# VHH binders against NADH dehydrogenase [ubiquinone] 1 alpha subcomplex subunit 10, mitochondrial (ND-42): the designs that were tried, part 27

Target 1, 347 residues: NADH dehydrogenase [ubiquinone] 1 alpha subcomplex subunit 10, mitochondrial (ND-42), of Drosophila melanogaster (Fruit fly) (p91929)
Amino acid sequence: TKKYSVFNAIFDKTSKRFDENSKVICVEGPIAAGKSKFAKELAEELDMEYYPAVDLDLIYINSYGYDMRKLDPQLPPSCRSYDVRNFCLDPSHDLAAQFQIRMYMLRYSQYIDALQHVLSTGQGVVLERSPYSDFVFMEAMFRQGYLSRGARSVYNELRQNTIGELLKPHLVIYLDLPVDAVKKQIKARNVDYEVQSKVFSDAYLSDLEQLYKQQYLKDISTHAELLIYDWTAGGETEVVVEDIERIDFNQFEADIHNKKMLDWRFPLEAEWCEARIKYCHEKPDLMNYFNVPRFDVPELVRSADDGKVWRDVWFNAPGMKYRPGYNADMGDEGLLTKTKIGINQGI
Key: E = the ipSAE of ESMFold2; O = the ipSAE of OpenDDE; V2 = 0.75 times the mean of E and O plus 0.25 times the DockQ between their complexes.

## First folded at step 12 (VHH; framework vhh_7mjh_2)

Design z6 (from x2 with Y58W; at its last fold request DockQ between E and O 0.64; V2 from the best seeds 0.74)
Fold by ESMFold2, fold request of step 21:
Structure z6 (fold): chain B 347 residues (1-347), chain A 125 residues (1-125)
Amino acid sequence: as target 1 above (347 residues)
Amino acid sequence: EVQLVESGGGLVQPGGSLRLSCAASGFTVSSNYMSWVRQAPGKGLEWIGRIYSGGSTWYNPSLKSLVTISRDNSKNTLYLQMNSLRAEDTATYYCARDYTVEFPHDMGWTYFDSWGQGTTVTVSS
């Protein structure tokens, strides 16, 4: 690592890639607020990279397009799939805790990719939600009785072990809708499992609103700039762009008591380069924080027997037996074809 | 056939150090992931850390500054070095053969298919 510090100081300064648009922007709000449309439009207007909301297809659809959920009949109950559709239709299921932990993990993974992009290219990013706000959903689920006290403890431990490894966003934009408008928009979206779901009650949606406003937004606003908009009837992205263009993200330089942007205040070029190395090259280590077993929450424990069945079934699924590119059963070309392509490209 | 035997436990004063050993037979330690796990009297299991087949290590964040896992491949033996011991480190310490699901698969799952009988560490004045 001393080699990297000297190299970065002499040959590759991360600060050279940064400009006014090198920002991390998180779009927040209740379900059905129109976050996807707004975030995509905002990214286009600002010439930033758009990161859509995560879902468990990121785990269950393998690199060859096979849906690993089809394996469920071969798996013990503890190892079966459970995604947002399952949660909406059966939120009291034992696997709901695992589902929420996986959602946090996927948001964390996506956020690392977003940090890598900013630090390697200088292009800003717009994400639909973030790992920083994910706890709002865990807490709302807990209040409604969908998570045990033990599961909440596991989630909070995982978050405590991981969230400090990230850099907080520069800007959070919250699209505000009252509960009645949210319920109207859920019906208008007409996604069958959302419309049929008992989860989106007044109590649950009110808990989400309270947790967002009284915990998340209060906390993140000490670091990030915060914009809040009434989005009941939607809005115009151009208006938000104009508001963003008026923000002075460097206010802290004129006021020593200003706590904004603390995570992005690197006094030395070497510290910028260390951040780049961390998020560009050390993602496996960052993800390893999720591999700290707990033994005391039954719905989050997988027995050795169940684990062996899962391993045998999962790694013998279509496309999973060998590394990507070496699965002849999925149409990959043999060694002769790979040798031919390598010869042509290498010359 | 697979056997794990922990040793090196005993009575130690607060602030002291101990090195525990785990002799393995019936399999090759360097071809497997291996873990240390402890259980304080009257409490549940607590995972300490893991050594991967390639030799890198990963620790429970609550313990990472206090422990070091290593191995001697020529002796097929796993070690746990513990420093600055406190009364709350009193426990039975186990080594275990470890299978951990890694990213990008459905990670966060670990199971242990073989355990030792444990070695008891008591930290008291």
Scores: ipSAE 0.665, ipTM 0.872, lowest interface PAE 1.4, mean pLDDT 86
Fold by OpenDDE, fold request of step 21:
Structure z6 (fold): chain B 347 residues (1-347), chain A 125 residues (1-125)
Amino acid sequence: as target 1 above (347 residues)
Amino acid sequence: EVQLVESGGGLVQPGGSLRLSCAASGFTVSSNYMSWVRQAPGKGLEWIGRIYSGGSTWYNPSLKSLVTISRDNSKNTLYLQMNSLRAEDTATYYCARDYTVEFPHDMGWTYFDSWGQGTTVTVSS
């Protein structure tokens, strides 16, 4: 695998960066399946870049390490933080819808970064979960009554507008655990807000399993290779690596009727370049799909008054007044030499 | 005082075009995000699109209408050009000053602090 250089990007063909390890791998499975450990190990064994599971820390912890959740006492209730812990403890809260949409957005964003990495460097990537499987959680939440029909509608619209902009993974690895095993593992890892949570009921976990197996994996297998492992007792990463090495990802290139790897069939260098440009330079545009206000779902709407208060508090927090690197109060230097002063206030 | 005044609405035939204007006072249009929103009879509000302070635009992907948002800085006026109008485009159209929190700070959370009174567009044969 060639290391990325700016010069290579300009003068070398994108396709020349690609080798047998230039793959997008997504690790999937129920909660507490051991995905994190496995995905990390897999990435190491394959010399791929590891992308851990997203969480709301990506929103609430700014680039300077300040936790914005500290501001909650100053914020209107509708604007207060709501993360996975909050969901586990109070899944029926009105902010649960926002939470799930944010999770999708973060997974979407991360996946774009992963695509950028592969296309720019040729180095493969291993992701813990993906935006493609995120609907499993949304649907499960909906089935349990934690999301309204309106919220579901908003999510589906966002997904419809965004998911087609991505290149589907080459390989999905599903770590399979029965519901009882999942519950056991949740207890074993002893995360306080998880073990006491009513969210992880048999019904919810069964819904997750059903949605994964009967919808997601079936659908994604039309494009991606699929490896499923019984991971109840764990497994050996080396075994999975061996299985991966047996897969011929190029076998479908000449078959126009087979949809396997369809998103990665680039017969022309120009098409490779276009894909690279899209994910390297057009990410802001891709993220704009989330900037569509809806008025018909009350739990997703904030009042102007609350918004004003939130904005005032949020963008006056440490490190938030200016774009990252432009906050002198946080120790940023060289401000006078910078050509542009970025303000974060969304104006 | 912040004021927005829409104009240009009226009766138009299907397939026709119409340009709406929004004259702003009390603030600078080019220094703000501005949005167009419409409300059809008996329906809820629908966001049409936005022009950013930088001049770029973004439109509702779910909207079937052909629209273009622009502005004239010298006139402090926002515009909505609508083409190939259909009966379903019948609505009251509003301009609004737009505050949007974009990724990664939020999921595109938007509130509007100022609205015009609206201008009505009727598409009918």
Scores: ipSAE 0.881, ipTM 0.953, lowest interface PAE 0.6, mean pLDDT 92
ESMFold2, look of step 12: ipSAE 0.599; ipTM 0.839
ESMFold2 (binder alone), look of step 12: mean pLDDT 81; pTM 0.801
OpenDDE, look of step 12: ipSAE 0.818; ipTM 0.922
ESMFold2, look of step 13: ipSAE 0.661; ipTM 0.869
ESMFold2 (binder alone), look of step 13: mean pLDDT 80; pTM 0.801
OpenDDE, look of step 13: ipSAE 0.834; ipTM 0.928
ESMFold2, fold request of step 21: ipSAE 0.661, 0.219; ipTM 0.870, 0.659
ESMFold2 (binder alone), fold request of step 21: mean pLDDT 81, 81, 81; pTM 0.803, 0.806, 0.805
OpenDDE, fold request of step 21: ipSAE 0.880, 0.868; ipTM 0.955, 0.947

## First folded at step 13 (VHH; framework vhh_7mjh_2)

Design q1 (from z6 with Y52T; at its last look DockQ between E and O 0.59; V2 from the best seeds 0.66)
Fold by OpenDDE, look of step 13:
Structure q1 (fold): chain B 347 residues (1-347), chain A 125 residues (1-125)
Amino acid sequence: as target 1 above (347 residues)
Amino acid sequence: EVQLVESGGGLVQPGGSLRLSCAASGFTVSSNYMSWVRQAPGKGLEWIGRITSGGSTWYNPSLKSLVTISRDNSKNTLYLQMNSLRAEDTATYYCARDYTVEFPHDMGWTYFDSWGQGTTVTVSS
């Protein structure tokens, strides 16, 4: 990616890259709603970049394809991997809180990448879910007793410290399915750890639905356009495209009191530039907002002893000694010509 | 042996300032992440902020406006400056060596392997 600086902004105006398709679209809905298929098709039809749903593979599989979860036998219990499969199988595990926080972080990170893409290229993006709706899962988990009050507090603090740094989506598309339909779809797709999971109870699924509809969609609709579809029997992406094309995203541009598209109202090119710089070059800083230690939630605290063991195991794993591209043992070449030796010290 | 020794605590009037020092031995401060943490009487530990090995500072959002963390590499010493102190800032202040795993290697896990004995600051009229 070409480095974008304030100096380059004089010649490379961000606003000139924008057209009617320079939009952030988030596809939302319950589990097993068919979001992946729909979002991918939508992106293709609109010639937008597709961002699939995040998962913990993004953390546990390194850039060389090594699955870090293989190291679990060498790690203290508090440091072992915990992904969506683990959650489905054992939702009451102490690592469930960490799991949900990680999911939020991954969604947050992905969303920054998406914003970077739109601002840098002008090409719109379609995301499966967003960091804005992530709290739905946290709250549902909390209601079912899978998260402590303390864990909830930590999550909310992290959200409060981070979510305001983003630009809200232009459009949210909600694929609506009743709980019974969701259960049916979960069964139909026949993922072993899902089908066997006690997580997907009527209570949990109802909580998800209620939180999505009564909190998330209500709140996000104050800024974003909202399309809701009954997706019980599926739907046609073309119909949705037609509906999107009918939306005037600029209709409130002159109304300073209307919050619709407020985050995307940049009267000055300099403001566009600032936004682009923020998401292109300041992502590490944005992600650092998550590094606020809390001591009052035991399940979110790692002991020094465990931490040391983890660090020793984690950073001695294949492809983890150095930054990606600097691991000779993994077949990386040209190390002598690279000016910076990227040692992965975990700090 | 790794050792951290805090100093500079004492009685401060409301509206006053504190300047604390943390002298490190057995390791290099500039090569590590360092954090300040405090504990008020009867309360839990509260993270104040950190300075990275690269020299960047990060603060607790609740304290950001009043806190400055710095270091003197030649003295291998960490500093905490806090202004406009209130009674609620009464606490024992600790420095600690900070191990934070940054994204994307992990999800920002932080643990502290070494602590000082602490220095107490009392804010009172």
Scores: ipSAE 0.733, ipTM 0.883, lowest interface PAE 0.7, mean pLDDT 92
Fold by ESMFold2, look of step 13:
Structure q1 (fold): chain B 347 residues (1-347), chain A 125 residues (1-125)
Amino acid sequence: as target 1 above (347 residues)
Amino acid sequence: EVQLVESGGGLVQPGGSLRLSCAASGFTVSSNYMSWVRQAPGKGLEWIGRITSGGSTWYNPSLKSLVTISRDNSKNTLYLQMNSLRAEDTATYYCARDYTVEFPHDMGWTYFDSWGQGTTVTVSS
């Protein structure tokens, strides 16, 4: 790809792509609130790009469709897979901390992709949750005893080192359901590991609600516009669209002491260009802010021997030896390669 | 045989500077991620920073303003420049091959397997 430079910026001004719908919208709420249906409908109504909730399939299903979880019998216990099914059925497992940190990393990664989309195309985005609200789940897990004090410390340090690199959303929409309605919706969805799970207790769901309302929504509303809806019986997406259309996102633009939309106030075209370069071309660097190891929390550290086994098994799995498109064992054609992916090189 | 030899430690006054060296043999420093870590007396290991095979440097945010990592590829040697040293920087300093994977599909928090003997820095008035 061409390097984006200050001279390319003269001819390709980022600010010219923006219109009233060039917004970042985050849909929040408890599990089973109907966020996916609502967020999809909202994105369609606003002509925006929809970003679904992340999950560990993003890590475990490789580019060729191979499920890396099949490797577990070859791996030491510390290196085995652990996803949302495992969490629901065995939340006190040593791997729960790594699972929650991976969820934050995936939400962060997806958010960068969404920022890239807005800044490169001008099309707005609707995301199902975001890295800004992810801590709600970490704190709820901690309160229920699923995470140690050390693991919580690591999570908070990682968040502190990373979250400031992003642009806060323009709008947060919270779909509000009381705990008893959430439990009914979990049963109605009838996902086997959710229905059988001990995680979705009154205590856990109440902690999520409290953390969302008393910490996340309170904090984010100083930076983003906030809409809250009673979604106990669902709702009409069209009504929310009408409410969004009434928002004046620029109402505080001249107030130097008001933080609303502050991240999106770029007085100079060079600042728009710098943001575009950052999110379009510097994602690997942004993700490297996560690579600050802590050695004092045993459940988050692999032994050197376990790490060697993991790297050997993982990078010799079907489709993992070379970059995507260059793996003859998966049917790629017209290529010869003699070099393997290096020990620090990922895909 | 892989070997890492740290040197350059010693006694230094608060506010002083030191440059630590790590001479490597049995592998190529510039083809690997390399890290510096330290261990203060009675404390656990603390990661200082890394240099990638491409030459990019990354630091523990708590130490960022105090340290600089560099390498000399012709000498297969890694360096750690430390400035404005404080009594709390008293520690044994180690270099290591860093097995961090570049992308987020796994956390690269693995105890490093190739460590030197360390070089001791004492910051005392």
Scores: ipSAE 0.623, ipTM 0.847, lowest interface PAE 1.7, mean pLDDT 86
ESMFold2 (binder alone), look of step 13: mean pLDDT 79; pTM 0.802

Design q2 (from z6 with Y52T V101T H105Y; at its last look DockQ between E and O 0.38; V2 from the best seeds 0.00; counts 0 for: grease 25.3 > 24.2, SAP .681 > .668)
Fold by ESMFold2, look of step 13:
Structure q2 (fold): chain B 347 residues (1-347), chain A 125 residues (1-125)
Amino acid sequence: as target 1 above (347 residues)
Amino acid sequence: EVQLVESGGGLVQPGGSLRLSCAASGFTVSSNYMSWVRQAPGKGLEWIGRITSGGSTWYNPSLKSLVTISRDNSKNTLYLQMNSLRAEDTATYYCARDYTTEFPYDMGWTYFDSWGQGTTVTVSS
């Protein structure tokens, strides 16, 4: 009993000292809210690592700088590139579902990198959005008729199979702008495909705001601390820093019913070690939870013939002859290369 | 000629176990990814799981506790062990030569270039 009390006190002090700057902060808000500038400034002020918003350039620009989207004329329509520009200009396209699933996967992948950074270095992180809020975009697209019921079902199943493997953030900061201010900022940014887009209607932007406030922020605030700021005219990052410095991230220690920071409550050093191993060394396994084929949603199924054409074109592009990361941890060279070429090789 | 022949299906009682076999010819099972899929009457295809060329297995999360995939390289044969069978496991079970997409950040798109004719499992009292 006395020995247990001393251990608990020592453990709590050590954990609190390591946690003071080891935080995951997510910056949320509508399109064109100024999240990038604010998140960069916040990360600098707090001496944290900044993680910018993901985009599909992460997929389409290969390690040699070649833009894989240039392959589109050689590809079947089902295999062509589709990024945010395509979504803004043609949101009802069959590839919109694939696009939104890829956005979730990219945010999930980036979040693992951020967790790895915190757990390996102790330095906190500031991210622009997260996998936890990604569903807001899927649901808004569904409400506007851009995604089928089947595509929504696939997305939700993938999320159900993956999101529980992550650690929820310590703090969410929501930059609040009303719809009319968002539309003004879109025009002020003057990005041609955003200005020309039919996507950023009052209905779509209102759906995003409602889903953020009535679903995401409500849900995540049971775990994370939540700060909301009117950002219509922008704001001062220093004021937000002062508010963050007044937060007691350990208030759960005084109240048994408090559910804050539940994911970050590691009573044993072995649990810290397991978390570090998971996010530092097991990312391929975490990403593999997305590998659950569905056959019943046509826009998410690629025909065998289209897939074969895609492989021929994709893996003969500049820098793509050798498939980085494929099966390297299994010791085999490209299984698909053997199967695709020389399937009927004599044995 | 590539051929896949499933066998071992039949009538089983609820709670029972069954092992299905997939005999392959025209290619080497251990050099390929292999999948099991099933189709319940009046329903679409459902992916069960795969075994990689390296021997690692991955399963549909909804079925993970119920199934085990293995192979016997000397017999060029793939197996599906099913336990605690329920009425909803009544289906035709297929094996397939499996390709996973190598496109970054795709969900697990799978192309099957060869399928068996299937073996029927009926779970009923």
Scores: ipSAE 0.564, ipTM 0.814, lowest interface PAE 1.8, mean pLDDT 84
Fold by OpenDDE, look of step 13:
Structure q2 (fold): chain B 347 residues (1-347), chain A 125 residues (1-125)
Amino acid sequence: as target 1 above (347 residues)
Amino acid sequence: EVQLVESGGGLVQPGGSLRLSCAASGFTVSSNYMSWVRQAPGKGLEWIGRITSGGSTWYNPSLKSLVTISRDNSKNTLYLQMNSLRAEDTATYYCARDYTTEFPYDMGWTYFDSWGQGTTVTVSS
């Protein structure tokens, strides 16, 4: 059994922080597959940092715990909140496109954080899903008529402009469940908006499966190691750990024609440093790749009037006047000692 | 009253360059995000790029290599430079005051509250 050690020591050289556990692992699978439980356990067993699945709470709940969705009655319809619950209940809503794009953005953002963590600490990471597989959902939505061709185009453009900036995962673990099992699990976990949702049709779930297996896993396996498990009846995390331990992630290092682990081949320390700087300090720049306005997709365009109302309402909400930690009205202290007055002007 | 006035349009030969100006009044250009947008005949609007209040520039990836956006604070004027023009760059070019939200709040939404009348550039031999 390989001793998995967490490198807590920040060394001057990024490469010195890396060991056999300095890996990016993404857990993938259909909805209700048990990814959360498994990913958490895996992270614990491997002494890695766990990154749970993203949701729009990351956007709608501010740093002070205020739920911005409370403001919806004050907002124009085009500016109201739309999260996974809304999608489940009304998938044909005009805000579904924005929802999916935001999910991709959140996954993208989280993944950058994960890369930052690995490069800064040497500690590996386990993520629930990844920005690389996010298109599976977009395509499935499109096939079911929940996204327009225009929305799909916008998504694909955003993906094309952003995904290449990341380092691909070392390992993808796919928890495989047939459609019937997925449906059963959805019922069993008894989330009200899921159980009653028309979204989780056989057609939609089959599309997800097909897109995952025939497109995503096929593509990602050219770079990442891939483990697939029948997870219909669940599984044992220890078995997966054993399988991971058998993988030689360095076996392709000398082969310049092999794409396996290509993103992680840094022959020079300076390249390691550059990668670290990129993900530690340039995240805002990376996120700006999403700010490419499109005018040809009505459901993704906000009018100036609506935009103004939204801005006025959002940035006057509790805890939103200033950047986190700079809101005296929310109990923030030490404002005079802080170097920058963080005015929350959205930008 | 907020006003934007574009100038510098005209006929350009293929391979040539355009330099457009946008004079702003009623607000300070350096305190706002500003964008350039164009519309080719019979086509929709296309975002070219922006300059932030901080002075950073961002461009449409499809145009990045050929575009430079700048400003003169003393003149309260925005500029667009595009090189190596082709026939497909024939369009009316607009400057606009840009409102973009920083992630993670409501990123993905950009709206423009003020537009110029536009200046037309024709690329033809």
Scores: ipSAE 0.752, ipTM 0.892, lowest interface PAE 0.7, mean pLDDT 92
ESMFold2 (binder alone), look of step 13: mean pLDDT 79; pTM 0.798

